# Designs tried in a protein design chat: miniprotein binders against b5y8h6. Part 19

Target 1, 289 residues: b5y8h6
Amino acid sequence: MQKVIVVTGLSGAGKSTVSKALEDLGYVVVDNVPVDLLHNLLELYEAKNQEQLVAVVVDSRSLRHQGEVSKFVADLKDLKNRMPLDVIFLEASTDTLLSRFNLTRHLHPLVHATGSRIALIEAIEREKELMSELRDVSDVVLDTTGMKERDLVYQVENFIGKDRGPEFYLISFSYQRGLPTNADMIYDARVFQNPYYVDELRTLTGLDDSVAEYVRADHNYGRFLDLWVELAERSYNEHIKMGKPYLVIGVGCTGGQHRSVLVVRDLSDQLTKNGHKVITWHRELGSVN
Key: E = the ipSAE of ESMFold2; O = the ipSAE of OpenDDE; V2 = 0.75 times the mean of E and O plus 0.25 times the DockQ between their complexes.

## First folded at step 16 (miniprotein)

Design n2 (at its last look DockQ between E and O 0.72; V2 from the best seeds 0.00; counts 0 for: pae E 2.1 > 1.5, SAP 70.317 > 70)
Fold by ESMFold2, look of step 16:
Structure n2 (fold): chain B 289 residues (1-289), chain A 80 residues (1-80)
Amino acid sequence: as target 1 above (289 residues)
Amino acid sequence: SPEDLRKLLERARYLVEMAKEAEKEGDYYYAFFRYLWAIWELRQALELETDPERKEKIRKEIREYLRKAYELEEEMEEQY
């Protein structure tokens, strides 16, 4: 069965925008689903349309008390054991939510019809406290404070993998010119034999076959590459759990021309063969692949 | 295919718009990676494009956005 997307979160946090994005991506979006009907609904879609892309938006009005939230959390855990399912939790700052409720004139689920500003603020804060357990077990939490609708759509697309952006950015760099800003991990390619001191190789780069042959001949190269591929993939899996759509790895050597370039090339080739979308930036060469 | 080429170019344009908006707001990290992503889309479009004049236009865009990426990296170092 195709992975099911469950959209939940704070009232007013942007569920309608996410619903529209999922519809545009070909999902059948079932909106305002009460928690107690979720199992039956998903089982019907599974039995009937195994290739159908299904997203469910949970009715905020069915999550008014802690008991209902705790039951929903338990239901999600049970469903995850029986089908591929991811949960997107939407939130925003209290000020942002307050503004959105005033603009739309919708009533907050925890407020009666007249809802004063003070009552609305209290309802928003109460909902944040109530929903904290659900937030903690969600697969991704998207804070929509100050987000443009287009950015929210792209974050949803990156999370669900449809029209997916890159999963890895690999940056080759020179230690002499400094580490790339905000790399998540740094691999040090200076551990391999240095082609700079071979006259025929000095003016070439890690993209040239003769440099590649020289560096790959280092007895440690194959083992380090295998370990680095495994570490990259394991690290990526943890990043996706934290709601970050990609991992940034810097690979350095002294000049940034030979060893780091080759390692980035070989890492990219292996990760791409394993099904990942990879962008490489050879910072000292001025090329992106 | 021609449809694939059109989609790549439209996506690259969208990513650049996002990067420019992020730049104006001071989110240089977000802008930087959106420029790299746009270049990646344009590289693929370049492989599909057959008209020499349109290929050169794509190459000029790639060069411009690569210069932007280097500029943004410098901006991030200044702030960090």
Scores: ipSAE 0.515, ipTM 0.866, lowest interface PAE 2.1, mean pLDDT 83
Fold by OpenDDE base, look of step 16:
Structure n2 (fold): chain B 289 residues (1-289), chain A 80 residues (1-80)
Amino acid sequence: as target 1 above (289 residues)
Amino acid sequence: SPEDLRKLLERARYLVEMAKEAEKEGDYYYAFFRYLWAIWELRQALELETDPERKEKIRKEIREYLRKAYELEEEMEEQY
């Protein structure tokens, strides 16, 4: 993650938690900076110490009108060209925000009068509309719906910290035994020639060289592998934007022993070579690598 | 390095703690991936560890957490 971070989003979505987490990671956090001073402040920090981590929190208290938001977005675009800057946008469901405001008894910044439920809903919706342009240009959108504070902290640490979690979980499985329930995407390895019908290969696994050679000899193998790597990386990038810093891919074949295992190995190798942290689980073989 | 080994083990322990907490809360999905991550870290630690007794301890932990991962997968299937 970049040395300069802008934290923004909906009121009640968890900006204070993120700010604290960033502070714990060594960021100098500046809260509620006037938008017009943001550019100068960030430039000053960059000029004085390029190694200093800086986070700026901007919310609807500073962005009260659409014109201010639009200007801010323009400024952010300019800043991104001049310095390593990421924008984190925090959001949550209306119901979640309502619940949080009810618990904290804080008034929404856009609510002028008594905190009726209706007024609060209207304020939340207005804020969503107001911040929509900013959301669209954000590098990361974190939906904190249903998240505990610890979860949000973890997400921040995962995005920013040096000790990032795995980017990919690759799971080989048997279609006969059912799909992984936790997979974001499924690749079907049954499209390749089946080593099961080769007597010498039937008792082996996709971890064995002879099986690997046989399946890789399929005229489609290389092309599919390339496509799957590309799809994985593109999907991962989109998941990051949605606040999920990892992708779970299931790779299936009939028995979960040969083709799926091989594909997971080869995908892992290529993704690792591309610089990703990959964990593999061969469900039917009982191994994690 | 010894320091690298220590860090890996500490990270694994932390991940397991998080997994256990998640499990208690019924978040089997979160727990599952934390266990897998912990196992991955422990495997890295195993490569650095030179003491046979410590290696065996790590291997036992890996087996335990792997078992947990399988159990959690089954629980997830029942929940959904």
Scores: ipSAE 0.662, ipTM 0.899, lowest interface PAE 0.7, mean pLDDT 88
ESMFold2 (binder alone), look of step 16: mean pLDDT 84; pTM 0.823

Design n3 (at its last look DockQ between E and O 0.53; V2 from the best seeds 0.00; counts 0 for: pae E 1.8 > 1.5)
Fold by OpenDDE base, look of step 16:
Structure n3 (fold): chain B 289 residues (1-289), chain A 80 residues (1-80)
Amino acid sequence: as target 1 above (289 residues)
Amino acid sequence: SPEDLRKLLERARQLVRMAKEAEKEGDYYYAFFRYLWAIWELRQALELETDPERKEKIRKEIREYLRKAYELEEEMEEQY
């Protein structure tokens, strides 16, 4: 976690969201700092409290001309040599930016008049060109295309935070009580032999060894578990590319107490062994690991 | 270590703040997972905590946030 962060990028790319996320992480965020004062400000903060986390947001309002961008880039290079400083550059596709501006009804900083759709496109492209040099020297480039606000927050937290956020949320549930609405995918644990019909196991849960032994004895259990782990990891990798750095998997059985619970436990164990941070919620049992 | 414990507790508090804010904004999905994450952190803290009173406080918080998670799940089901 760098003590000093510069947030920059294209208008509409999500700088405000990132700023808020940084505030939540304990950063003092200064918005719209004149480029000429950036050096002095950062030095001042360093001198006063080396432990204070500081973020500075710089946008096209402060960088209107290529000369200003070039100077800013030079200043950033100098600052990086003097203090632990990271530069985050936010961008998005032109179509995404257009959509966001249309939704928020905010005027693009480079558009003077009630701009036609064409004028907005031109402004976006001009800003891309203007900021290209800054993008090239950025430590992190975040493409926020297709990201929800929450996804962007997660990305910031994962990048800046010492600790990675959870990569997997595994939820055991009962099909009788309904599917978890927030799951990205569902695994059906009903494919395994049912311990409910065994009197000694009926009153127990998938947390109990006897239930675990019974269900694991199913000839398909190991194979399905392997497939589910592989599918989870592959899906996670794709979700990261999509800007969602976590995957939610629901695992269901009839009652939500035996087979689903066991599968969630075993999936969690294997994914954790593979180096992933996993949170489990047993919905019907009322427990989080 | 005591330092590790403090870090876990601070992280949990931060997550809860984020969850509460999201809840106020109507982002029940975000709030739900933040509460789960907070509970997970508190569970880790509980394993490190040795003071009985502090343990009980952590347990109480876990119960509270678990209740919130269930409430939020119900709200999400109604929203979709």
Scores: ipSAE 0.659, ipTM 0.903, lowest interface PAE 0.7, mean pLDDT 88
Fold by ESMFold2, look of step 16:
Structure n3 (fold): chain B 289 residues (1-289), chain A 80 residues (1-80)
Amino acid sequence: as target 1 above (289 residues)
Amino acid sequence: SPEDLRKLLERARQLVRMAKEAEKEGDYYYAFFRYLWAIWELRQALELETDPERKEKIRKEIREYLRKAYELEEEMEEQY
């Protein structure tokens, strides 16, 4: 049986966008499913439609009380023991959810009393508390705060694993020309021995094997590379939970020709070996790999 | 294969279309990374393409979209 996707989360957090994305990926999406029907629905698909891609969007109105949430969590645990199933939980900040309910844009302040805005805030906060148990057992939590529809679609596509977009962008750069403003984090490759001061290497780049051999011979290189791979992967895992569609890492050295290029090359090779889709841009060389 | 080549080119065109739409909306970060992704697809297409004229067309596209990426990086810096 193909993996079943269950979509749940806070009201207004983006379930319809995720539903549309799954439909575009070939899923039969059953929308607004009450939690008490989930078990029977999935048993039917297990018995008859083993090759069908199925996604279920749970009706948030059937999760109004703690007892209902706790039962749903128990049902999900039972279902996961019987079939391949992943749960996507959608959330967003209270301010974002307020905006999506259009209180700040479509509801003129004079149309609604202050109490109505406070009542909505309280409802959102109560739903967050109620849903916390479900959130804790979900396989993916997507925070849609400030996220455009296309970013959410990107995250869903990456989670599903079909025709995935990139998970990492690695940019080599020159400190002389400045840091890329588009990077989430920066690795400083100036800590390694500098090929510029070796006549034969000066005009080459970090793509040349002789430069690579020279820089890799730095006693710190292997350990730093290992730690940087670990940091990249852990940072990626945490950032996608916050709704970041991919992780952007800048690697710099003084000229941007040797050490930073090699580090990006080696980092990309290791991340790709680990199963990630990686795109590299050697900013000072003008190449994308 | 010819089908794989066609799919790579179609994906690259879709990514560029999305990048251009994002530029119009001022979403330069989205546009920038869509151009990089498009270039990456085109480089794979270049490996599969055998006709010299079509290879040169792909190379021209890569150069153009790389130029766009540099322009977008400048725009993002001005938005700080």
Scores: ipSAE 0.546, ipTM 0.870, lowest interface PAE 1.8, mean pLDDT 83
ESMFold2 (binder alone), look of step 16: mean pLDDT 85; pTM 0.837

Design n4 (at its last fold request DockQ between E and O 0.48; V2 from the best seeds 0.00; counts 0 for: pae E 1.7 > 1.5)
Fold by OpenDDE base, look of step 17:
Structure n4 (fold): chain B 289 residues (1-289), chain A 80 residues (1-80)
Amino acid sequence: as target 1 above (289 residues)
Amino acid sequence: SPEDLRKLLEQARRLVEMAKKAEKQGDYYYAFFRYLWAIWELRQALELETDPERKEKIRKEIREYLRKAYELEEEMEEQY
């Protein structure tokens, strides 16, 4: 993420949360900057210290009319050509925004009259329309629908962080002991031949070569692994678009010691070969790799 | 390189601090993954470390954070 960030989006979508997160990351956050001053402000910060992290929050309070939005978009395009600038656009479903406004009892900036539900819906829809052009030119669109505040903070931290975070967390687990509650998706490794019924393999784990050889000999193993890799990568790409910079995959088998462990290992190897940063946790074995 | 090792250890420490902070705030999900990430970094450090005493220290930390990860997972399960 660039040293200069513009945070914008729909009212109630979480701009305040993002602003706070950026502050915690060392950004100087300027809230509600008039569109006319944005260019000068950003140039000033660039001129003074290119090392200073700057975030500017722009919302519908400053962008009340289509003309202002269009001008702002034009200014952003110009600024992007002159400095490293990222634009983050925050949005949420109308229902989510309604709920948030009802909870906070804040008036929507575009609501002129006493806060009927209908008026609020109309204001939200109007703001969506108003901000549509800005959304189209944004570098990152974050849909905060259903997100907890903590999740949004986490996304911001990971996006801005200097260190490349893990893209995948792979968790091997036992179905008998329960699903990982934090998994985005679950792969069922029970589809493969079970080494548990082989006496010499029963006491071993999926980390052992003999177990690996046995399970990999399953006629479906290679195909499933390929499909799971592809699904993981595709899902990851979609999650990034949703603002979650990592994917958590649970891989389960009955005991969580053989097939699930092996699949996690092999998935990790392949995803790593594909250039991803992968962390594995073998829940039942008590190991992280 | 020694520099690489230092960076890994520093990153792990930062991750643990983040995890602890999150845990105090009741964000067990965030803390859990930060601990896993810290462990991963420490595992990388362990591969680079040649001093047996330092290796053992790293192993001890890994075990500690792994325990924390298990605890956090249980707490998350209770919340959901």
Scores: ipSAE 0.721, ipTM 0.917, lowest interface PAE 0.6, mean pLDDT 88
Fold by ESMFold2, look of step 17:
Structure n4 (fold): chain B 289 residues (1-289), chain A 80 residues (1-80)
Amino acid sequence: as target 1 above (289 residues)
Amino acid sequence: SPEDLRKLLEQARRLVEMAKKAEKQGDYYYAFFRYLWAIWELRQALELETDPERKEKIRKEIREYLRKAYELEEEMEEQY
């Protein structure tokens, strides 16, 4: 059975946008599913034993009290033992949700009074408290505060689906040509000994073993690489919590041929050994690895 | 395996369609990284493919998508 996606989260946080994006990815999306029916619904799709991509969007009206949330959390844990399943939790700031409810004129499930700003604010805050247990056990938390609809679609495309995307993009570049436009972080490989001034290495690249041996022999290389791996992983962990789908790291040297290429190779190798999906682009060489 | 090769090629096709959609909407940043991901899938497919004619077809696709990636990088620089 293909991995099942369960979409849940705060009312007004963007479940309809996620549903549309999943449909465009080829999912059969079952919307407005009460939590009590989730188990039976998923068993029916499992019994078909198809390669069908299935997503369910749970009905917020089923999660009005702590007991219902706690039961849902328990049901999700049981379902995960029986089938591959990811839980996607959507959230946004109170101000964002308030704005979205005013625009749509939809009634918040925890509010009886239509249009009351104070009652709506209280309902939103209460729902956040109520849903905190579910949020804590969700596999992906998407904060849609201030996001354009297109941004949310792109996050779904990268995080959601059977083939989740890369966690890191590593770009080697030349400082003479300029920094990559949207790198999140820049590592400066000019701190290592420069193979350009060694006649035999000048026309080679960081993909050549002799260049690799030369640069790795720099007494600082191993320690810088270890620190850069740790920084990359820590930065990724914090950025993913904030909703970023991947981390882009540029590594530069003067010509973009030797030191930056090798650092990207070695950084990619270490991150891959640590279990990350990594894509590299050697901008000055025209190579993707 | 043949199944692994099929999955890689299908994924690359999906990624290119995502990139083209993002590009049409003016989202060159996301289109760029989707092309890189597609190329990455195609390079793995190239390692599994054994038929010289099909290998060359994959290489042609990689070259085309690399060209697109460089064009998108240039367009992002113009917008800033």
Scores: ipSAE 0.610, ipTM 0.884, lowest interface PAE 1.2, mean pLDDT 84
ESMFold2, look of step 16: ipSAE 0.576; ipTM 0.879
ESMFold2 (binder alone), look of step 16: mean pLDDT 85; pTM 0.830
OpenDDE base, look of step 16: ipSAE 0.701; ipTM 0.909
ESMFold2 (binder alone), look of step 17: mean pLDDT 85; pTM 0.832
ESMFold2, fold request of step 19: ipSAE 0.428, 0.550, 0.471; ipTM 0.834, 0.874, 0.847
ESMFold2 (binder alone), fold request of step 19: mean pLDDT 85, 85, 85; pTM 0.833, 0.834, 0.831
OpenDDE base, fold request of step 19: ipSAE 0.515, 0.520, 0.541; ipTM 0.852, 0.857, 0.861

## First folded at step 17 (miniprotein)

Design o1 (at its last look DockQ between E and O 0.68; V2 from the best seeds 0.61)
Fold by ESMFold2, look of step 17:
Parts: structure tokens; sequence; C-alpha cells
Structure o1 (fold): chain B 289 residues (1-289), chain A 80 residues (1-80)
């Protein structure tokens, strides 16, 4: 059976956009599913066609009380033991949700009156408290505050592809040419001894073993590398939960030829040995691995 | 295996289509990472391919997409 996607989250947070993105990716999307029917619905699709990509959008009206939320959490845990299943939780700031409800003029599930700003704000805040347990067990939490529709589509596409593609993008760069504009983290390799001032190494790169030997001989190299691997893995795990299924690390040195290239090599080797999917781009050398 | 090679090439094609759509919309960060991902798939395909002519076709695609990655890096700097 293909992995099932369950879409849930705060009312007004963007479920329709996610539904459309999943449909475009080939999912049969069943909208407005009451939580009590989830088991039966998924079993029906499993029996009909195991190759079908199925996504379910949970009806927020069936999650109005803590008992219903807690039962849904238990149901999700049970379903995960029986089938491959991921949960997408959508959220946004109160101000963003308030604006979206005003534009759509749909009634929030926890409020009877329409157009009342105070009642709507209270309903949104109550829903956030109610949903906290569900949010905590979700596989990804997508914060749609200030997000363009296209950005949310990209986040869904990223999440669906997360088990296939690279988990780490490691970019070596020159501080003289400037930081990569897309890096999540920057490691500064200028802290290590500089091969440029050794005549035999000056025209080589961090791809050459003699440069690698020289830089690795720095007394701090092994310790920094170990810490940088640990930080990369911890940061990756947190970024996944925030809806970004990969981590982009820039490693810089002055010229981008020696120290940064070596660090990217060694970091990539260690992360790959730890089971991660890693791509490297030596920006100043014109190579990708 | 032949099936593994086919899957790698199909994934790369899909990633490039996603990158091209994003590029047309001006979403250069998304396009950039999709081109790099496509190259990553193609290098794996290159390890499985044995026919010299087909290997060279894959190498040409890798070079093209790497060129696109550098172009997109420049565009992202101007966009901000």
Amino acid sequence: as target 1 above (289 residues)
Amino acid sequence: SPEDLRKLLEMARRLVEMAKKAEKQGDYYYAFFRYLWAIWELRQALELETDPERKEKIRKEIREYLRKAYELEEEMEEQY
C-alpha cells in the first residue's frame, strides 16, 4: 500500500490549497472526512486499489472537543501501526486566520455568529489550544502565516518527496564572493590553518589529498567536524518538523578552494555513513556530487 | 538493474519539469534545488548505465542543469 496522507490542522489554515496540490501529484483526495469514519474509509481504499495514492482531509467539525481530538490522536497511532501514513498539520497566526475568515465569510466551527471580530479571535485561540495534542504528533507542521499559495504548494511537494531526495545540501563557498543566498546555516572553515600560505598547496584544492592532510592536521579539526555533524543532524530533524525536509549548509573559507571544500567532503562522507542522503556543490570549483 | 535506471531517469525528468515551471514563475530558490536534486539522480543513473552513447547523453544533461544552477544562483542574488 502506498503512503496515505492525512491532512488536518486549524480551520482556515490552507487545507484547500494542500488538497489541490495533492490532487496535482496524483492523489485521490477525500475531503470533509469525519474522524469516526477514517478507519473504514482507508480500509475501503486499501481493498479497492493498493497502488492508489490516497489523501484524507479531516472535517474540523468532528474535532470540536478535547475528547474527540484525543481519540483522533489514538486512531492515528493505531493506523500508523497498520499502514504507512503521514499526518500534515496546517497552522497560521491568529491575524492571518482572522483575515482569511473575513475574506471567505465562512463561519469558524467554534463560533455561531459571523462578522464578530472578538468572537472569531476567541474561537481561533480556543481551536489552537484544542489542537495542540494533534499538532504534537503530526509528521509535519506547515505554518502558512504570510505564505503565498505557491509557497504552500512547494512545501507540500517537498514533503511528499522527502523520503526520496537529498536530506542535506552542502555548499562550499568563498567569503570573497559572498554567502550563498539560500543557506540555512553557515560553517566558517577559516578557523583552520590555511593551505594558501604553503607553496606546494596554494594552487591545489580541498579535493587533493595533500591539502586534506594539511587541514586535518589542525588540532581543532576533528573536534569541530564532530560537532558540526551533530549540529547538522539535530538541525535537520527540527527543520523536517517545520515543513522543510532538507537542510542547506554553506561552508566558507576566504578563497573557497581549500578548507571549505575539504570540510564539505568530510561532512558529506560522515553524514552519508550515518545513512543520510547528501548532495554537495563546490560553488567555486564548478562541481556537484 | 534496468528498472532502477529507468526510475532514476524518470525522477530526474520530473524534477526538471518542476524546476522549469518554478523558474517561469520566478521562484528561483525552488527551481535551484530541483535542478541540484535532478543532477543527484542523474549521477546515480550514470553509475548504472553501461552504454557509452547513453552515458554521454546523461553527462550532457548534468552539465546543462549545473549551468542552470549557477544561473539561478545569480538570479536569486538579484531578486533580493
Scores: ipSAE 0.601, ipTM 0.880, lowest interface PAE 1.5, mean pLDDT 86
Fold by OpenDDE base, look of step 17:
Structure o1 (fold): chain B 289 residues (1-289), chain A 80 residues (1-80)
Amino acid sequence: as target 1 above (289 residues)
Amino acid sequence: SPEDLRKLLEMARRLVEMAKKAEKQGDYYYAFFRYLWAIWELRQALELETDPERKEKIRKEIREYLRKAYELEEEMEEQY
């Protein structure tokens, strides 16, 4: 968690939401700071109270020309060398931004008049171009396309949170009872031999050693587990880049009692060994870890 | 250590507070994961706790938050 945050990005991308979220986290938020004063302001806050959390929101109202953007980028580079500073850049698809502007009836900062849809599109594209250099130097780029306001808040809170949050949520489930609606990825554990048809294992769960031994004996088990670990880690890394600091993986089998439970357990163990913070939820068993 | 135990319990409490707030705001997704996280912290606390009465209290809380997680999952399914 950096004590100083610069929030920037495209108009309509959610800067106001992020600003509010940061305020709720205890940041003093300064909106629309002139680029020329940014250095002095940040230094002042740092000098007065190094414990004070400061966020500065900068948008196209302050960055109207390429020269201003370039100067701002130069200033940011300098500031990063002098203080712990993170730059968050918010963006969204043109269609998303159009929709948001239509809903809010706010004028785009680069639109001088109540313009046509075409004018708004042009303004959005111009702003993207204008902000491109700033995007390139940003520490975090958040694509808010399709995000609800609550999701963006959640991402900010998790990103800025003082405590290390979980990196993985692994959920074992039954396909018969439906998919976890909150899963980013689903692994199908039904590919392995089914212990349900073994009388002595049927009443047990994937938490039991005998079930574990049986399923692990599947010739594909080890290979799939390795692939799933790798996929999980790679996906996690990409999700971080997208502003989501955790990955939710659902692991399913028919009944959600044996194979899915075991896979979640083994995935958790391996990911934990790899240094990740992992939470497991066995939906059908009613247990966490 | 006793200090570690205290930290875990404190973290769990904070997470639950966050979850409850989110639930009131209709953010069931956020609340769900905060409850799971709280349970995770409490599970760790349970491993460190040696007093039987305190253990039972932790277990009771875990059960409560599990119930909440299930309720929230159902609510999410209805929303999506």
Scores: ipSAE 0.560, ipTM 0.866, lowest interface PAE 0.8, mean pLDDT 89
ESMFold2 (binder alone), look of step 17: mean pLDDT 85; pTM 0.837

Design o2 (at its last fold request DockQ between E and O 0.39; V2 from the best seeds 0.55)
Fold by OpenDDE base, look of step 17:
Structure o2 (fold): chain B 289 residues (1-289), chain A 80 residues (1-80)
Amino acid sequence: as target 1 above (289 residues)
Amino acid sequence: SPEDLRKLLEYARRLVEMAKKAEKQGDYYYAFFRYLWAIWELRQALELETDPERKEKIRKEIREYLRKAYELEEEMEEQY
C-alpha cells in the first residue's frame, strides 16, 4: 500500500467516489492541488508524517493547459523517485461520461457555458487529449465504464490493500448443478476421459492420485492445460486493464468431483508457479485452497 | 513465525469484516470472494499453527465461512 496516492483522470470518471473511498480507508485527501504546489505538498507530508496516508486529487480544473499537464507529469516522475507514490487514472467511455454529466453535472470543466450536447462531447474529447500524457505515466488506469460506484470502491480497496489480492479464483463445479454465476470464464473438463466409469475411481475425487493419473493420461490433457493457463494469463492481463484485478474461472465436469477438481488443482499449481496468487474453490467438495 | 501467523489471522478477520459489510449492502458477489479469500488466508494460518486447540478454532472458522460462501452463491443465483 503506497502511502501517497495521486488520483487523476477524466471529469466524470469517478474521482469523487475514489476520493471518498480513500478517505474511508484513512487517507487524508486533498482536492484540486495546484500543480505548482504538488511537489512541495507531497514533500511536506513525507517529512512530517511518513506514516500518514495521503491522497491528492488532481483534475482538469487544475490542469487546464497542456503545459500544466506536462509539468505535472514531470513532477510526478520526480516524486516517484523520492517517495512511494502511485498514480491512479480514472477514465470512461465518452457515452458514459455524457450520461453522467447529463444526470449529475451541469458543466464540464472545459465548457465555459451551458453548452449543447456537441459542446460537451468536444470537451470530453479535448480532456482525453489533454490528459493522455498523464494517462501514459499512471500506475493504474481504471476504466469505470459500466461500473457502479460500489465496484469502483471495491477496486480502490483492492488496490490499496496491504497484500496483493488473489489474481485468480478457480472454481470447480458440476454442470448438473449449474454454472457459477460469478465466473468470467468457463473451462469444460468433460473433454477428458471420464474416471466415473472406473469403479475404483468413482468414489474418489480429483484430489486423489489415482484419479489424477487416470485423467492426466488423456492425450489432450497436457495440451488443454497449457492452453488454459495461457488463456487465463492473457485474460487476466486484459481484465486488469479493464479495472478488474482478478479473474474468476469456472472449471466444469458432469459431477464436479473428478475432472473439474483435478483441472483446478493443476491450473492452480501452474499459475502459482508462474507467480500468481490463486484461490481455489471446489464447489461440489466443499473445499477452498 | 508467530508474527506471520498473527498477520494472517488479522488479515483474515479484516476480510471477513469486509465480507459482512458487503453482505449487508446486498453486494453478495463481493462478499463471496472476500469469504473465499479469508478462507484461503486461514488455511495458510492453519499450516503455521501448531497448537491443536487453535487449529480447531481456525478449522471451525473455515467451515463457517464456507457455509457463508455457499449461501451467498445461492443468493447470487437468485438475483440473476
Scores: ipSAE 0.628, ipTM 0.889, lowest interface PAE 0.7, mean pLDDT 87
Fold by ESMFold2, fold request of step 19:
Structure o2 (fold): chain B 289 residues (1-289), chain A 80 residues (1-80)
Amino acid sequence: as target 1 above (289 residues)
Amino acid sequence: SPEDLRKLLEYARRLVEMAKKAEKQGDYYYAFFRYLWAIWELRQALELETDPERKEKIRKEIREYLRKAYELEEEMEEQY
């Protein structure tokens, strides 16, 4: 059976956008599913068509009391033991949700009447408290505060692709040209011996074995590489928890030709040996990529 | 296998479609990483493909998407 996606979260946080994004990715999206019917619905899809991509959007009206939320959490844990299943939880700041309710909807599931901003604020805060157990067991929590619709679509696409796609993007760069934008972390390879001042190495790159031999001979090289591998893996694990399924690491040196290129090469080799999917990009080397 | 090869090529096409859509919207970093991912899928397909003519078609696609990635990198530089 293909991995099932369950969409849940705070009222007004963006479930319709997520539903559309999943539909565009080929999912049959079953909307407004009462929590009590989830188990039976998914068993029917598993029995009928194991190749079908299925996503379920849970009906907020089924989650008005702590007992209902706790039951749902238990059902999700049971289902995860029996089929591949991920849970997407949507949230936003109280101010953002207030704005969305004022523009598009004035009825909150936990409010019996409108007309008071205080009552709406209290309902939103109560829902956040009620849903906290569900939030804690979700596979990803997407905070839609200040997020454009297209950004949420990208987050969904990233999440769906997380088990197939690259886990690391390693970019070598020149400090003279400037930092790559959107790098999550920067490693400074200028700490190692500089091949530029060795005449026979100057016009070569970190892809050439003679440059590699020279830079690896630096007393600090092996130790830094080991630490950088460990840091990359630990940082990646934290990014997964935040809903970003890959880590972008920039490795820099002055010219971007020697030390940074070698570090990217060796870092990629070690991460790949550790079972990670790695892409490299040598920004200063042009068509060699 | 032939089935695995077909799936790699189809997924790479999907990634390129995502990259092109993001590029039209001005989201150059998203487009850039989707092109790199597509190239990565195509290189796996190249390892499985045995027909020289189809191999060359895959290589041509990789070259095209590499060129796109370099162009997007220039665009990202202009924005900053």
Scores: ipSAE 0.683, ipTM 0.905, lowest interface PAE 1.0, mean pLDDT 87
ESMFold2, look of step 17: ipSAE 0.634; ipTM 0.879
ESMFold2 (binder alone), look of step 17: mean pLDDT 85; pTM 0.825
ESMFold2, fold request of step 19: ipSAE 0.562, 0.632; ipTM 0.858, 0.887
ESMFold2 (binder alone), fold request of step 19: mean pLDDT 85, 85, 85; pTM 0.833, 0.829, 0.828
OpenDDE base, fold request of step 19: ipSAE 0.000, 0.000, 0.517; ipTM 0.196, 0.199, 0.854

